VH-VL binders against p38851r773to978. Designs and how they scored, part 2

Target 1, 206 residues: p38851r773to978
Amino acid sequence: EAWCYFQDNFKVGSKTLFHVLFGDKSQVFPSSLFLCKKGSNLNNNSYWERIRRAKEDASCQFELCRKLQFQLNRTSNFIKDLLWLKDDNDNFKLVLQQRVTKIKQGYYFEVEEGPIIVKFPLCHPLLLRVRFIIAECITSQGESLKKCDLAILYDFNYVESIDKLNTKVEKLWLFERIHLNWALRYCKLEHSEINRKTREYLKKFN

## First folded at step 1 (VH-VL)

Design c07 (framework fv_recibokibart)
Fold by ESMFold2-Fast, scan of step 1:
Structure c07 (fold): chain C 206 residues (1-206), chain A 122 residues (1-122), chain B 108 residues (1-108)
Amino acid sequence: as target 1 above (206 residues)
Amino acid sequence: QVQLVQSGAEVKKPGASVKVSCKASGYTFTGYYMHWAKQAPGQGLEWIGEINPNSGGTNYNQKFQGRVTMTRDTSISTAYMELSRLRSDDTAVYYCARVDTAMVFEDYFDYWGQGTLVTVSS
Amino acid sequence: QIVLTQSPGTLSLSPGERATLSCRASQSVSSDYLHWYQQKPGQAPRLWIYGASSRATGIPDRFSGSGSGTDFTLTISRLEPEDFATYYCQQYGSSPYTFGQGTKLEIK
C-alpha cells in the first residue's frame, strides 16, 4: 500500500494532479493512483522492496510508480538540457549541472517554497514547485477543449545559485517547446496558438 | 519482460483489406500509446498513426486517413491496425511500437514488435 | 510537416574509425523530441539515443548524441563490427511524426 508514493504538500482545490491523456477524452488521475496510501513516509529502500514483494493485483498502480521513477530520471536530464538553451553565464550552468548530479546521486533537491510542492517516491525526494494553468484551449476551428487546459511550469530559484546571487535573478520560469508540443499532442491544437498563449503567460513574470 | 508480438505475414490482392495484430505483455497495456509504422522494401520508416488503449482514441497520419482503422481489445492486451483498399505500394513491413503516456515528458518508441510483412500482389 | 534530412545517405568506414551522422530538421525541434534508432537488416528498429543526447539502456559509451534547434548529430567514437547498421533520426515534436531517410553505415 505504501509502495507507490507521490506525496503532495499542498492541494489545488480538491485535486493535486491532473493527467491528460491523448484522445477525445481527458482523464483526471486521482492522487490515490499515484499514492497507494496518501501521506506515507517510507524511505526509498522499504518502498521499492515492498513493490517487488507485492503479491496484490496492483498492476496499474505498480506501473504508475515505475513511470514516476522513469520520469524523475528524465526530468533531471530535461533540466540539464533546458540550461543549455537559456541565455545565461557559465557559473549558472555549472550550478544547475551540480544540482542534476546530486539528484542522480540520491541527494535531496529543494526549490523555493510555493503553493504546490510535490515529493517523488524515488531515491531522495525531489521537491519542485508546480503551477497549474487552467486556460481554455481553442482550436483553429474555434472549438473549446477545456480538457486540454492543463499546463505545467517549472519554477527554479536562481537565488539558490551561489555564483548568481549577485545578479539579482530571483526566478526562472521554464516553458519549453517540449511543453508546447505535449499540449499540441494531447489537445490537437495548432503549435502557434499554444506558443502564443504561453508567451502571454510568461509576460506576467517579466 | 516487455514484449510486443505481431501476427504473421499476409498476402493480399489489390482492393482487399488486411488486419494486423500486436499483442502486448509484461506491462500495463492501457498505460502506453500504441503506434504503427510502415517500412516499404528497401525504404525508410513512415508513421501511420496511434491509438490510446485506455480511451480508444486515435490519431492518423493524413496520408492514411480514410483507409486505416486502429482498434484495441483490452481484455487480451492486443492492438489492431486494419488497412483497406490495398494497393501494390502498401507492400511493406508494418511495425507496432509503444510510447509512454506520461505527462509533460519526451515521447519515443521504446519497444517495437517484430514486424509483419504484408504483400499486395495481383 | 517537419522534414528530417540525414547525411550522408551511406557512410563506408572500417572498424576502429570515428563516425559522424547528421540529421537536419526543416524547422526547429526541441532536443527532447529528437531521437535516434538503430536498425539491422531483417530486424525491428531499436531505440538508441533519446532526447538528442541520452543513451538508451544498454547502449555503449562510444555512442553520443548532440545538437539543438535544426541540427543534430550522432557520433560513434570508435566503430565496432556490431555498429554497422542503418540509423534513423526521428522527431516527436509535431504530428505527423517523421523519420529521416536513414544513414546506412557499411563496412569498407
Scores: ipSAE 0.000, ipTM 0.432, lowest interface PAE 15.0, mean pLDDT 60

Design c08 (framework fv_recibokibart)
Fold by ESMFold2-Fast, scan of step 1:
Structure c08 (fold): chain C 206 residues (1-206), chain A 122 residues (1-122), chain B 108 residues (1-108)
Amino acid sequence: as target 1 above (206 residues)
Amino acid sequence: QVQLVQSGAEVKKPGASVKVSCKASGYTFTGYYMHWAKQAPGQGLEWIGEINPNSGGTNYNQKFQGRVTMTRDTSISTAYMELSRLRSDDTAVYYCAREDYYDSSGYLFDYWGQGTLVTVSS
Amino acid sequence: QIVLTQSPGTLSLSPGERATLSCRASQSVSSSYLHWYQQKPGQAPRLWIYDASSRATGIPDRFSGSGSGTDFTLTISRLEPEDFATYYCQQYGSSPFTFGQGTKLEIK
């Protein structure tokens, strides 16, 4: 489903999809932000459970990106202030770390801004790996080389430090093989080339 | 059909204050940052600061900190820049500009007001 | 603050010639935050090239931008009469956001 949305959105000539995933100033996925009223007694736990599950299945993350992008367009400046800070990438990460008010293990961390709480789902290695593969593929279409460099740097700095286990690495290989085929078709890459490049990348974690 | 329309030229004495307006139309005013820039006669552009029209939050260039105040009125989609304790070197054209991003994560000024000439003379 | 130095300050050329405008940053700037604006006398600046190399909507293909790190270039392959204007580079990578002093293209 989400896959088809990705392909359809790409076909209309929009490069906004790439920027939603690979913004220079963002180490957090824009479409993963949720705005909640400050002082809410209960968060919708079923909603956060869906976000947690989406981290384990990157195809569900794309579905969430589609739904959240629709919401973000109505609050874009507010989200822009919180996610797309004008500082460099290092300052952005440091500011977020300093402003974190709560961490809910396996679900999210919170940043408070006046009467509103912004919930950032915790980064997952699968999501970071998806960014890397998509960006690498898109470079075959021209001017996007610089954005692929950022996706690669983001992936290596985040994933290598926290996911060295072969079991998780093998899950990334399986996911990429199954769920990223549409992107690779536009780059004229075959499944054998996908597997070769994926194994070459993931050997860094072995 | 995005348009930024600024207030008319002003002539002020040294030590006075000036308040320039920028009325936005053709888009959701609260959805985009507004910036202000200065251009002295025959000189280049100088960034003064920015305002988030949604929150009212501001960031100023240190060179103007303490003399500049940016505000907005969301009911009439208008941003304001007030510069106090005017000096002769404040004589310049002042521009408002909308911030957006295109097919990049880098932010840019896509629409500009026509400019407001402020002359400080004794 | 990041200082942007443009060279030359003034460039006198004839229509049909190639123009090369330089913008040098005092420290590294991501190309995603290096933009060029065109300004004609009595007018507001207009976005011309963004992300160092991407042409804004409606800008002719004779304009190209390039560069990374501290050195950026705006090139006009064959000058047309309407291209004579002042060009400013701008960085949006760190506050305060800064502009170069401008390069004025004038008819020889």
Scores: ipSAE 0.000, ipTM 0.425, lowest interface PAE 19.8, mean pLDDT 61

Design c09 (framework fv_recibokibart)
Fold by ESMFold2-Fast, scan of step 1:
Structure c09 (fold): chain C 206 residues (1-206), chain A 119 residues (1-119), chain B 108 residues (1-108)
Amino acid sequence: as target 1 above (206 residues)
Amino acid sequence: QVQLVQSGAEVKKPGASVKVSCKASGYTFTDYYMHWAKQAPGQGLEWIGEINPNSGGTNYNQKFQGRVTMTRDTSISTAYMELSRLRSDDTAVYYCARDYYGSDYFDYWGQGTLVTVSS
Amino acid sequence: QIVLTQSPGTLSLSPGERATLSCRASQSVSSSYLHWYQQKPGQAPRLWIYGASSRATGIPDRFSGSGSGTDFTLTISRLEPEDFATYYCQQYGSSPWTFGQGTKLEIK
């Protein structure tokens, strides 16, 4: 399969939300908010295991990681922001310590939350893709917009259904969707085109 | 050279506990998850649970929850699986296997430890 | 939990023949989370195919994996004597991680 993969299912009414990717690279990554919706628990590692169990392992070339390293560092730490929001779920009160740990083939972000220490390779799809998109958008705020070769697709028709959800987890998911819409806007991606391609993909695979 | 070396065979009575060890070498012990699996005689593989050697965090298959405890000692790169209140159907070969944090497959396995629950 | 059903349970073939082993999941599993292991009697399982189609290091090219969704296949063209073993599929998509019951390849 060249350009679309499914990662996780988030139920909104009778519908399932799919995360797909189109462009020259075909990778998907887990959403920590969707993992939380499925009863993730930070204290027993299930949440972080789900994050590392992306549908596709990071197909990250060492050369690409090196070239993008400074772009990744220009972005606010997605994990730090997400873990800070997790404290608001009333499930956890966590002390967050983050660092970058060098490895022979790249770097890890090491996150400590209570008794749990979790390592994420910098080339992990979740960290690379989120930070890459935000870095490009940050660059474009002060400079000309650069072409984005990657898009993360959600079926945005489900956005209207989110108003009917009353849990903290669903509100955090809406927050993530709002930030993704901001990124899509600055990368000059068309919302309607994204929805159309997502529907076409789903029809092919049922 | 990556190696996982398990403790020797054990014979236990029903109701006893058994603790199996898995000593890792040839890699950074804390960079890989360690899993445990059961294989009863003539049967297939069954996942028991996993431990993050860095944090000590564990996740167990609900079928074994309450009877299994996984621990590790980072100073000697060794993981442990303790199974309590042994029954005759716990007679099996128990394997440890490592899993890279991003790979999600078991690339190296221990040689197995036969646990026999008798009489 | 996701149940993996392998078929046939036992497959009796001769060296030189083609073997096709099936693994069906009770719900959709990403190909990146579907793996195959080979196990010979008295030995530990060994990683054989990962991510549904990628051969592990040292595995001969006569082995190929394919599939997506709920249907996965391991194919061995031109069986060699050393290929007779039990093969297990495994899913790593959702906890608890599960294995199929195995397909035993035996000499006819």
Scores: ipSAE 0.000, ipTM 0.434, lowest interface PAE 16.8, mean pLDDT 61

Design c10 (framework fv_recibokibart)
Fold by ESMFold2-Fast, scan of step 1:
Structure c10 (fold): chain C 206 residues (1-206), chain A 118 residues (1-118), chain B 108 residues (1-108)
Amino acid sequence: as target 1 above (206 residues)
Amino acid sequence: QVQLVQSGAEVKKPGASVKVSCKASGYTFTSYYMHWAKQAPGQGLEWIGEINPSGGSTNYNQKFQGRVTMTRDTSISTAYMELSRLRSDDTAVYYCAKDSYYEYFDYWGQGTLVTVSS
Amino acid sequence: QIVLTQSPGTLSLSPGERATLSCRASQSVSSDYLHWYQQKPGQAPRLWIYGASSRATGIPDRFSGSGSGTDFTLTISRLEPEDFATYYCQQYDSSPYTFGQGTKLEIK
């Protein structure tokens, strides 16, 4: 799956200029968390204005998040709550059985892993383009200092293109692991157990 | 409790500049954009622009571009809007408004009346 | 820029009646970025409905919002005296963010 990201020199309202990188999905770019499929919404000014704002907010909060610890519970349990549903038009939806909230573009579901809240829309997975991760940054003394908003633009088609995984839930698990690892690396946190599970899945593709 | 407190009313002559302040409290000032809006007497609301208090970046409505400057001071959680080269049609109440993560203006300042007259 | 046109400009009704306020956009606006504010004379605007249909905290159940695309509606099922105010729709879909000219709800 091809990925692209934009740099500080992109322009809204004029011809969109940004750098394209066919990148390693494990990479995290501290000044840019935006990886997108080439051609996705490149001519939609309101879309890029929203991405600009999300990038600016994420970049401004990076230094604060870098200094704090995130407590991650092992995430095997939360993916059990994820279901793939079809609507009457054959559109797929991601649904958490127990948590639904209306945020931004309609209905979202939330999963909480310690101080990290992951929000993503109830949309066809192939149409999911932006994911918002809200991380509550906690000091070593357990005090909440700030919430860190991370915005990741991605093409959920990555899940469908991983044909070495046998089940939909296994593909979703890998997808979530990769995005959580990107967020943790952005804050320069290392979680050996989470990283170990990600590495064991990556071995299936070699 | 979130509160936005603006500076007091101003009377200016045409060609002068005015600088309105908006002091925020009850939330993390750098976490949300601050917007400014104009309301001329007996008229509706008009968006002037926005500032990211964290990085200081701004985006202005083209109608005010070249005459408006938005700044902030993070040490006192205060945003500023300066409008230069004042005209009679700049007479209005100016509001600051806090953005939300979900892109609506959840809290507003009480307004600052700016009167431009000779 | 997106122009929002509200109708009627003034709506004269009595307490107990139903009010229907219209907001029409010059081009399609995502419902998640269409909001309504209430403003009383001498006061700042207050967030009333966000995302076309969600009531802000503390807003009574008699208020409802609906619509999509270019046509949005704010409905008050049974007017109370405190509901008489000016209502503005606002879009946050495209910069510059714009407001409608307002609908003034006044006592008959």
Scores: ipSAE 0.000, ipTM 0.445, lowest interface PAE 17.2, mean pLDDT 63

Design c11 (framework fv_recibokibart)
Fold by ESMFold2-Fast, scan of step 1:
Structure c11 (fold): chain C 206 residues (1-206), chain A 120 residues (1-120), chain B 108 residues (1-108)
Amino acid sequence: as target 1 above (206 residues)
Amino acid sequence: QVQLVQSGAEVKKPGASVKVSCKASGYTFTGYYMHWAKQAPGQGLEWIGEINPDSGGTNYNQKFQGRVTMTRDTSISTAYMELSRLRSDDTAVYYCARDFSYGDYYFDYWGQGTLVTVSS
Amino acid sequence: QIVLTQSPGTLSLSPGERATLSCRASQSVSSSYLHWYQQKPGQAPRLWIYGASSRATGIPDRFSGSGSGTDFTLTISRLEPEDFATYYCQQYGSSPYTFGQGTKLEIK
């Protein structure tokens, strides 16, 4: 209901979303949904049904965690590909379509796949930062929303992420510790504002 | 083993109503949206609408609005689609299909279809 | 509503040949919401490719999907006899959710 109330009225229901996304409480802590043993299939419907039924929280909160988990899985693959192409290489290959643009003395590339926009700025010869923006039409229970989207800005240090991926590839605990910035708004103007802030941040690197 | 089993073929007169059932098994019925689609003889697929089996909330294609009603019975994991004021162009195979509403938005399992014939 | 136009309407080919099936949307559709279904006569549709490029469970690697924006393609690299069927694209980006009219792949 809280999620349905929030979406139906286009009002900021940040408390509900923060409890889901930032792990405010153990029973709604998103990391518990992202931790899996080697061999776990995170896109298996039976697996998610089991987890959903084990929770006492509203299905709307579980739905949001499920969507975020799916996007985070894709981000891990993108970072893995970047590991092969570091150091002044214009032949950066990501799993999907990309755009490489020079900014002052640095580079960034942008990957857009469905509701996902991932920006990877080069800010130092041995340092990268990845920015993960999910722009999507969110529903209360799988229903389309005409005027609402959700954007989550994800930022972490490249060196730290490499270390964590190498030691914890079978688990997504990495995402528990990294700060997530997010904005939930009614319309395209607010999404544009988030993109503008991301562009300003990129300018600070180079 | 997910299965969607639909009711048998129906023959109806113009102006009558038909109610098709779709019984789900092998998964948590309330965890997935159920959709209905129409396929007229020799034609492609047309989306009729969807129901959230948990809440009972529905969304219908405007083309069928006012003539279609979707319901469910969670005690027997069954979804229903009732179409009223039947016309000859309602002769078609009607399908139910499961949708994963938690970030994956595709119809992963379909019922076998129910042929509805509107004649005379 | 978003209209999906598939071309060609009928494609006549022989086993061993390459098939390319097109789906064009009247407005931009996220790749995540573009799907392909296979249907044989007298049977229900079956999910074949989801999210424009991901093969459904059990689908052979000779099938591939690609595309973004308004232009999407289903490719079969080397046709097998069991591949002859009607293929439908679908968008789940906005209501009403729509299907293309279908491309019938038939033996020459």
Scores: ipSAE 0.000, ipTM 0.428, lowest interface PAE 18.4, mean pLDDT 59

Design c12 (framework fv_recibokibart)
Fold by ESMFold2-Fast, scan of step 1:
Order: structure tokens, then sequence, then C-alpha cells
Structure c12 (fold): chain C 206 residues (1-206), chain A 119 residues (1-119), chain B 108 residues (1-108)
């Protein structure tokens, strides 16, 4: 994985960060950090054009949004999408910084970095293309609450049809309930420190 | 029924222009990019370019830039590709194809339009 | 531009045999943007495998795709008569979009 930033008109060295705004801009706020794959689609103009195209099919997106909301209506608290913290030696550490919060019309994904929030409502095209990630923490010391030695990420980022989407969401929900709770058990004591370090790291780019 | 239906075969002289149409049906025309590809007789596929049917923005393969123009008419869900200053090596079947965002691939193709350039 | 080289150019096999088709990229291509199309004479190409390994709707499970980086493979575990066609790989990772030259599967 590689670090990716998307904030309107923000530059990190020679790189220009990309902004995400679909539908009502009040529901999408730029973030200085987001998880992405190496060779980043988040830095690829083609990627952003594809996401923008999906928005233009409002009727299709609205119907898929309704299906997703129905399937995810089992709990109001999910943790989705994970941030990788990159230190000064290019080492990556897992950070849990994303959750789903219920809104008046359903749910949205939320990533918080201080005052910056990125919200991906279930009706937003990005939700259907962005990685649905859960973590499973493995430690060399068994059930030790020391920091995770290895976090296994389960990646669901592609949907072909409504039936496939419903099945994928149901499977992800079950994995989140089981594996994320297990991961949080082993990483709980380190979460606040990792979160603090992530905020400190991001200050270097402001 | 999602379909792309292209205009009929064309025979042109060198130096002329040809305009091929691609009519979409069964889906929201403005929600998916339209691409065009060339296939010369006995050869493989070559990407020509793309158009966003919503805004009309285009992006062309540099090999065809200066000779190709892509347009659309949203009122009739039709995309067009015009190729000018035709040469004998422009003889080919031209395809339109839709890119489905979530597949990142060309999921629906037109039947093809044969353009023959001969003197 | 990314050049995709397919091998072999022509593969002559009989029904019931296993076919392995290769696609090699001149530079790294994300698996999420490597696709395969099937084309029969006189017909338009049809999406067959997307994202290197996912079968398109309706494609039989005898077809599988694999690979990453610069080396990708399309495998047909047991050829049926209707599988004889030309197969093209395609990358959507960078502009200009490019296709391989094709591998023609023909009856021996």
Amino acid sequence: as target 1 above (206 residues)
Amino acid sequence: QVQLVQSGAEVKKPGASVKVSCKASGYTFTSYYMHWAKQAPGQGLEWIGEINPSGGSTNYNQKFQGRVTMTRDTSISTAYMELSRLRSDDTAVYYCARTYDWLDAFDIWGQGTLVTVSS
Amino acid sequence: QIVLTQSPGTLSLSPGERATLSCRASQSVSSSYLHWYQQKPGQAPRLWIYDASSRATGIPDRFSGSGSGTDFTLTISRLEPEDFATYYCQQYDSSPLTFGQGTKLEIK
C-alpha cells in the first residue's frame, strides 16, 4: 500500500492532491489522508473520472444506495477503511480511523483527521468503488494486548451487480463483527498512541 | 436490453472524412463514458479515444489526435466519431464501447462499422 | 505507452485440452486494470475476464485469469468447441489505453 492524500488544491512536494465532491458538497469534506494502493488510483485522473461518471447515473446510484442501507441496517456503528501511518523510515502501521455513522436518510462512512472529515454516504459512488476493509490482528505473543504484529486486511472493492453487492455487504458485516472486534481486543491499548502519531505525521504536510 | 447500435458501412476516397454514429439504448446515456476503437483487417484492437456524454469532454490517443473528433447528442443518446484526412491504412472496423465504472472495462460494444478507404 | 505482448500468437489445440494464454506488459499494470476479451470472426469483442481474475457475467468457470505486475495469464481448463476464438488482453491503468495483439485459438 501507499499513502494517498486528497484535499482540494493541496500539494505535497511536487504532487497535487485530488479533491472528491459528488452531489451535495456538504456531505463530502476533503481529507489530508486516505488509504490507497501502491501505484495509486487516487493520483490517477482516469480513476477520478470513473468515479465522477458513476455519480452521473443518479437513478442507478439511488437504487443501489437503498439496497446497501437495507443490508447494513443491523448496527449503527461500523469501522470501515483504515489509514496506514507512514513513519520517517517508510514503515507502515495500521490505524483505525474510519466509522459508519447513521444519518437522517441512512448511513455514511466517516474518516476524521482533526477538523477534516471525509463522508462517503451509502448513496455516494465512491462507496461502491472504495475498499471495504476490516482488520484482524495477529500478535506473536498470542493474546497479549501489546501492539499488533500483523494486521490482516480483507479487501472488498468491486461490485458487478446488486445481488453481488448484497452478498458482499452481508459477508463484510459478519467479518467486521467477528474479526474487527478480535483485532480491537489486541490493538486497543495502542490505538490512542497510533492515532496521536498519525495526527503528528499529517502536520508535516501542512 | 442494453445495446449500442452503429451506423452502416462506408466507402470513402483518400482525403475524405467519415462520421460514424453509435446509438445507445437501455441505460442512462450520460452516465457512462463512450470509447472508440479501431480494428484493421486481420489485426488487433487499437484505442482511439473517449468522450464523456454528460459534459462532452474528450480524450484522444495521440496517434489519432488532429484527425479525430468525438461528439454526442444527448437528446437522441447518440455518440459520433469523425475521422478526417482518410488514408488507406484507416480501412478498418470501428467499434464504440461503453466503460462501466465499477467494472473498469468495456462491458457493452457496438456491432462495428466497416470503413473502407480506396481510390 | 504500455505495450501488451501476447503469446503465443496462434495456439492450435483440440477440444478437451487445456489452453494457457499469456499477456506480458512492458511496465507494471495493476491487476485491477487488466482485462480479457473474447472475439469471434465477424463479431464485436466481448468482456470475458475483468480485474485480471474475475469472470464476467455468464462466463463458464472453466475460464480463469491470474497474474500481477507484468505477467498475466488466461487459462481454459478444458476447451469446448465454442471457446475457439481470438482473445485480447487490455490495460486500463494508464492512457493511452492499449490492447495486446491477440492470441488466436484454432482447432488442430
Scores: ipSAE 0.000, ipTM 0.435, lowest interface PAE 17.9, mean pLDDT 62

Design c13 (framework fv_recibokibart)
Fold by ESMFold2-Fast, scan of step 1:
Structure c13 (fold): chain C 206 residues (1-206), chain A 119 residues (1-119), chain B 108 residues (1-108)
Amino acid sequence: as target 1 above (206 residues)
Amino acid sequence: QVQLVQSGAEVKKPGASVKVSCKASGYTFTDYYMHWAKQAPGQGLEWIGEINPNSGGTNYNQKFQGRVTMTRDTSISTAYMELSRLRSDDTAVYYCARDIYDSEYFDYWGQGTLVTVSS
Amino acid sequence: QIVLTQSPGTLSLSPGERATLSCRASQSVSSYYLHWYQQKPGQAPRLWIYGASSRATGIPDRFSGSGSGTDFTLTISRLEPEDFATYYCQQYGSSPYTFGQGTKLEIK
């Protein structure tokens, strides 16, 4: 009850509660804010223990990996906090949902809390800092990523393809050559009502 | 079923290096983290570090600083711990231990390898 | 780094008696990350209790663990001869992962 899962049914210790994937740049996913109800079979104590453990267990040997772990955990915890905003009857008040179409290649930031799975394309406004750190890691030609036990390292090492590491790094090198403004150009969520409303709602509880 | 079998006892001079092996069997080697721990004679346990056998990623206790290196060979399901610049206080039994990715505790341990640093 | 302090260091009891072993952390540790191991002389440690209160496979029901925050306890309701060993608590809450110094249960 108090550990992490990947969608491939691979369980991972509390160091990560997220998987980072970048969506096909030809596809744009809308986000929506709407009311979500908890199931009667959810254990609040188990979910909060899982969140607390993820915050505490971010060990990494290299500076870039530590920066990436820190920002991924920070972003994951922020998204989980959004999912756990409650009304007087302990129901979810907000949930960010993405309609995910099948993507043949791409990257998403994935957050899982019990039965709730939320996926964000890397171009999503909430992932701005994550994008910068990933680009910095790519510039290091994957050296830092190889030596961290993160979802990104899992993606490189365990992709079920005949592609060698060099080929995978070359694909990511293309992303590094693209300025952040280009990435945002293909992500129509930058000025979304949804992002603005989410921030306004959080201010209500601060 | 699950077994972790470590290499035999070693006697080393101060300043030398030692490399201890831990051969896993009875499970999928790459599905579980491997940890190493030190136990000096008559003393308690001290965590040295961990390795993810799938990725090769490692994390070490700062106390062992630049002296420890952990590696693995997935073709023979074996993990290694190399400790360099040996001192007399490195005399200890060294254990490997399996950590289930989803459980975060050491469920199976190797039998231990005695390393004696003698001058 | 989290320091785990076990008490008493040595506990001398007879078979049939109740044993209570304490483990205190220098800062709060989630109960899910606190574990107990048994070690007999010349042997490797063996997982005994995980997540503060769950018995490992094959461990008799006379053993129970409890506690939260900074204070954790391992209790043996009625000691049997094979229970005399050293018990270590361990935290997996933050790196470096640490062990207590151990409590030695000895006969008379």
Scores: ipSAE 0.000, ipTM 0.423, lowest interface PAE 19.9, mean pLDDT 63

Design c14 (framework fv_recibokibart)
Fold by ESMFold2-Fast, scan of step 1:
Structure c14 (fold): chain C 206 residues (1-206), chain A 118 residues (1-118), chain B 108 residues (1-108)
Amino acid sequence: as target 1 above (206 residues)
Amino acid sequence: QVQLVQSGAEVKKPGASVKVSCKASGYTFTGYYMHWAKQAPGQGLEWIGEINPDSGGTNYNQKFQGRVTMTRDTSISTAYMELSRLRSDDTAVYYCAREGWYDAFDIWGQGTLVTVSS
Amino acid sequence: QIVLTQSPGTLSLSPGERATLSCRASQSVSSSYLHWYQQKPGQAPRLWIYGASSRATGIPDRFSGSGSGTDFTLTISRLEPEDFATYYCQQYDSYPYTFGQGTKLEIK
């Protein structure tokens, strides 16, 4: 169902891979086989073989979808599973490589080894917090996780400050900003402001 | 034919290190996570850790963290598990396994017996 | 970590009988991440049931899995001689991934 959408866009390169999976200029929530499927499909070669057999019809190019899977494998352990799914009740599940062990006042929490499935409404502050913790875990191989107050996640200056902290980790920061843009749209933010910040962010990778 | 072939049995002294290999064939090596598990004589299975063969990224069970190192060589489709500072309770059969169908370990190596004795 | 407790530890039955093997988790495990493996002496484990209820390729239909939350069951409707082995449940829901201690099926 989303097969040919990925094929049409993938040729732009690695930056497009993250954009196609998790961001959509035309919709608040893109409906795709990657976002609506459960489990560890992105790094599972047998899953891609099953998809290829199911899509044997010539209209879709399997090679591009397989390249998508290989690119995601190049990210930290955190990307081996789908980062979020929509369940039967329109709740979202976030699969992450670290276990959320404790929620503290002000939304701070401790993260240990995962994977774990966390169910939240898309707009919940904890979902946005978990997105940024994943980004910092991926970026800071061998470093402790940084913790932030969730109150600033709705502030576009938070996106800017994180970019300034780690401008050298291009793919991972772009990946997380696409997720943030998507989540912020669900939380009833102005579209023009999101577009402005996304455009400014992408300039850093040209 | 999909297959994982492990290196042969080893006997080590306490304090030594052992490095077990697991050679994959019949599938795209970089497309699947590889896991390692321990089975002490007459006992059950214990998960040691995992490696993404494409990125080289690893995740270890805290029980083995600091003593285990997982690596791979994509040119020969081989994964490695090295366990250091060996103790007598490290005597076990060690298995490599592919994370394949449905997030389960669908293909297993034949096992490598590591004996730690003085 | 999630502890998986299997019962009984040993189950002595005759061919033709029904076997019921239990796996209980210390906390809730998604059924999609609960798997069963069969192991015979001197051999590697083999994937038997995945996602709590789905038979792996080539596994006879006399085997069925069920359960959700903390309670999972592997059932063999009519034992055959080749079914006598040790069965392990495993969770993939949370690190560290864990296995139960195993249930050994032995001939009476």
Scores: ipSAE 0.000, ipTM 0.429, lowest interface PAE 20.1, mean pLDDT 61

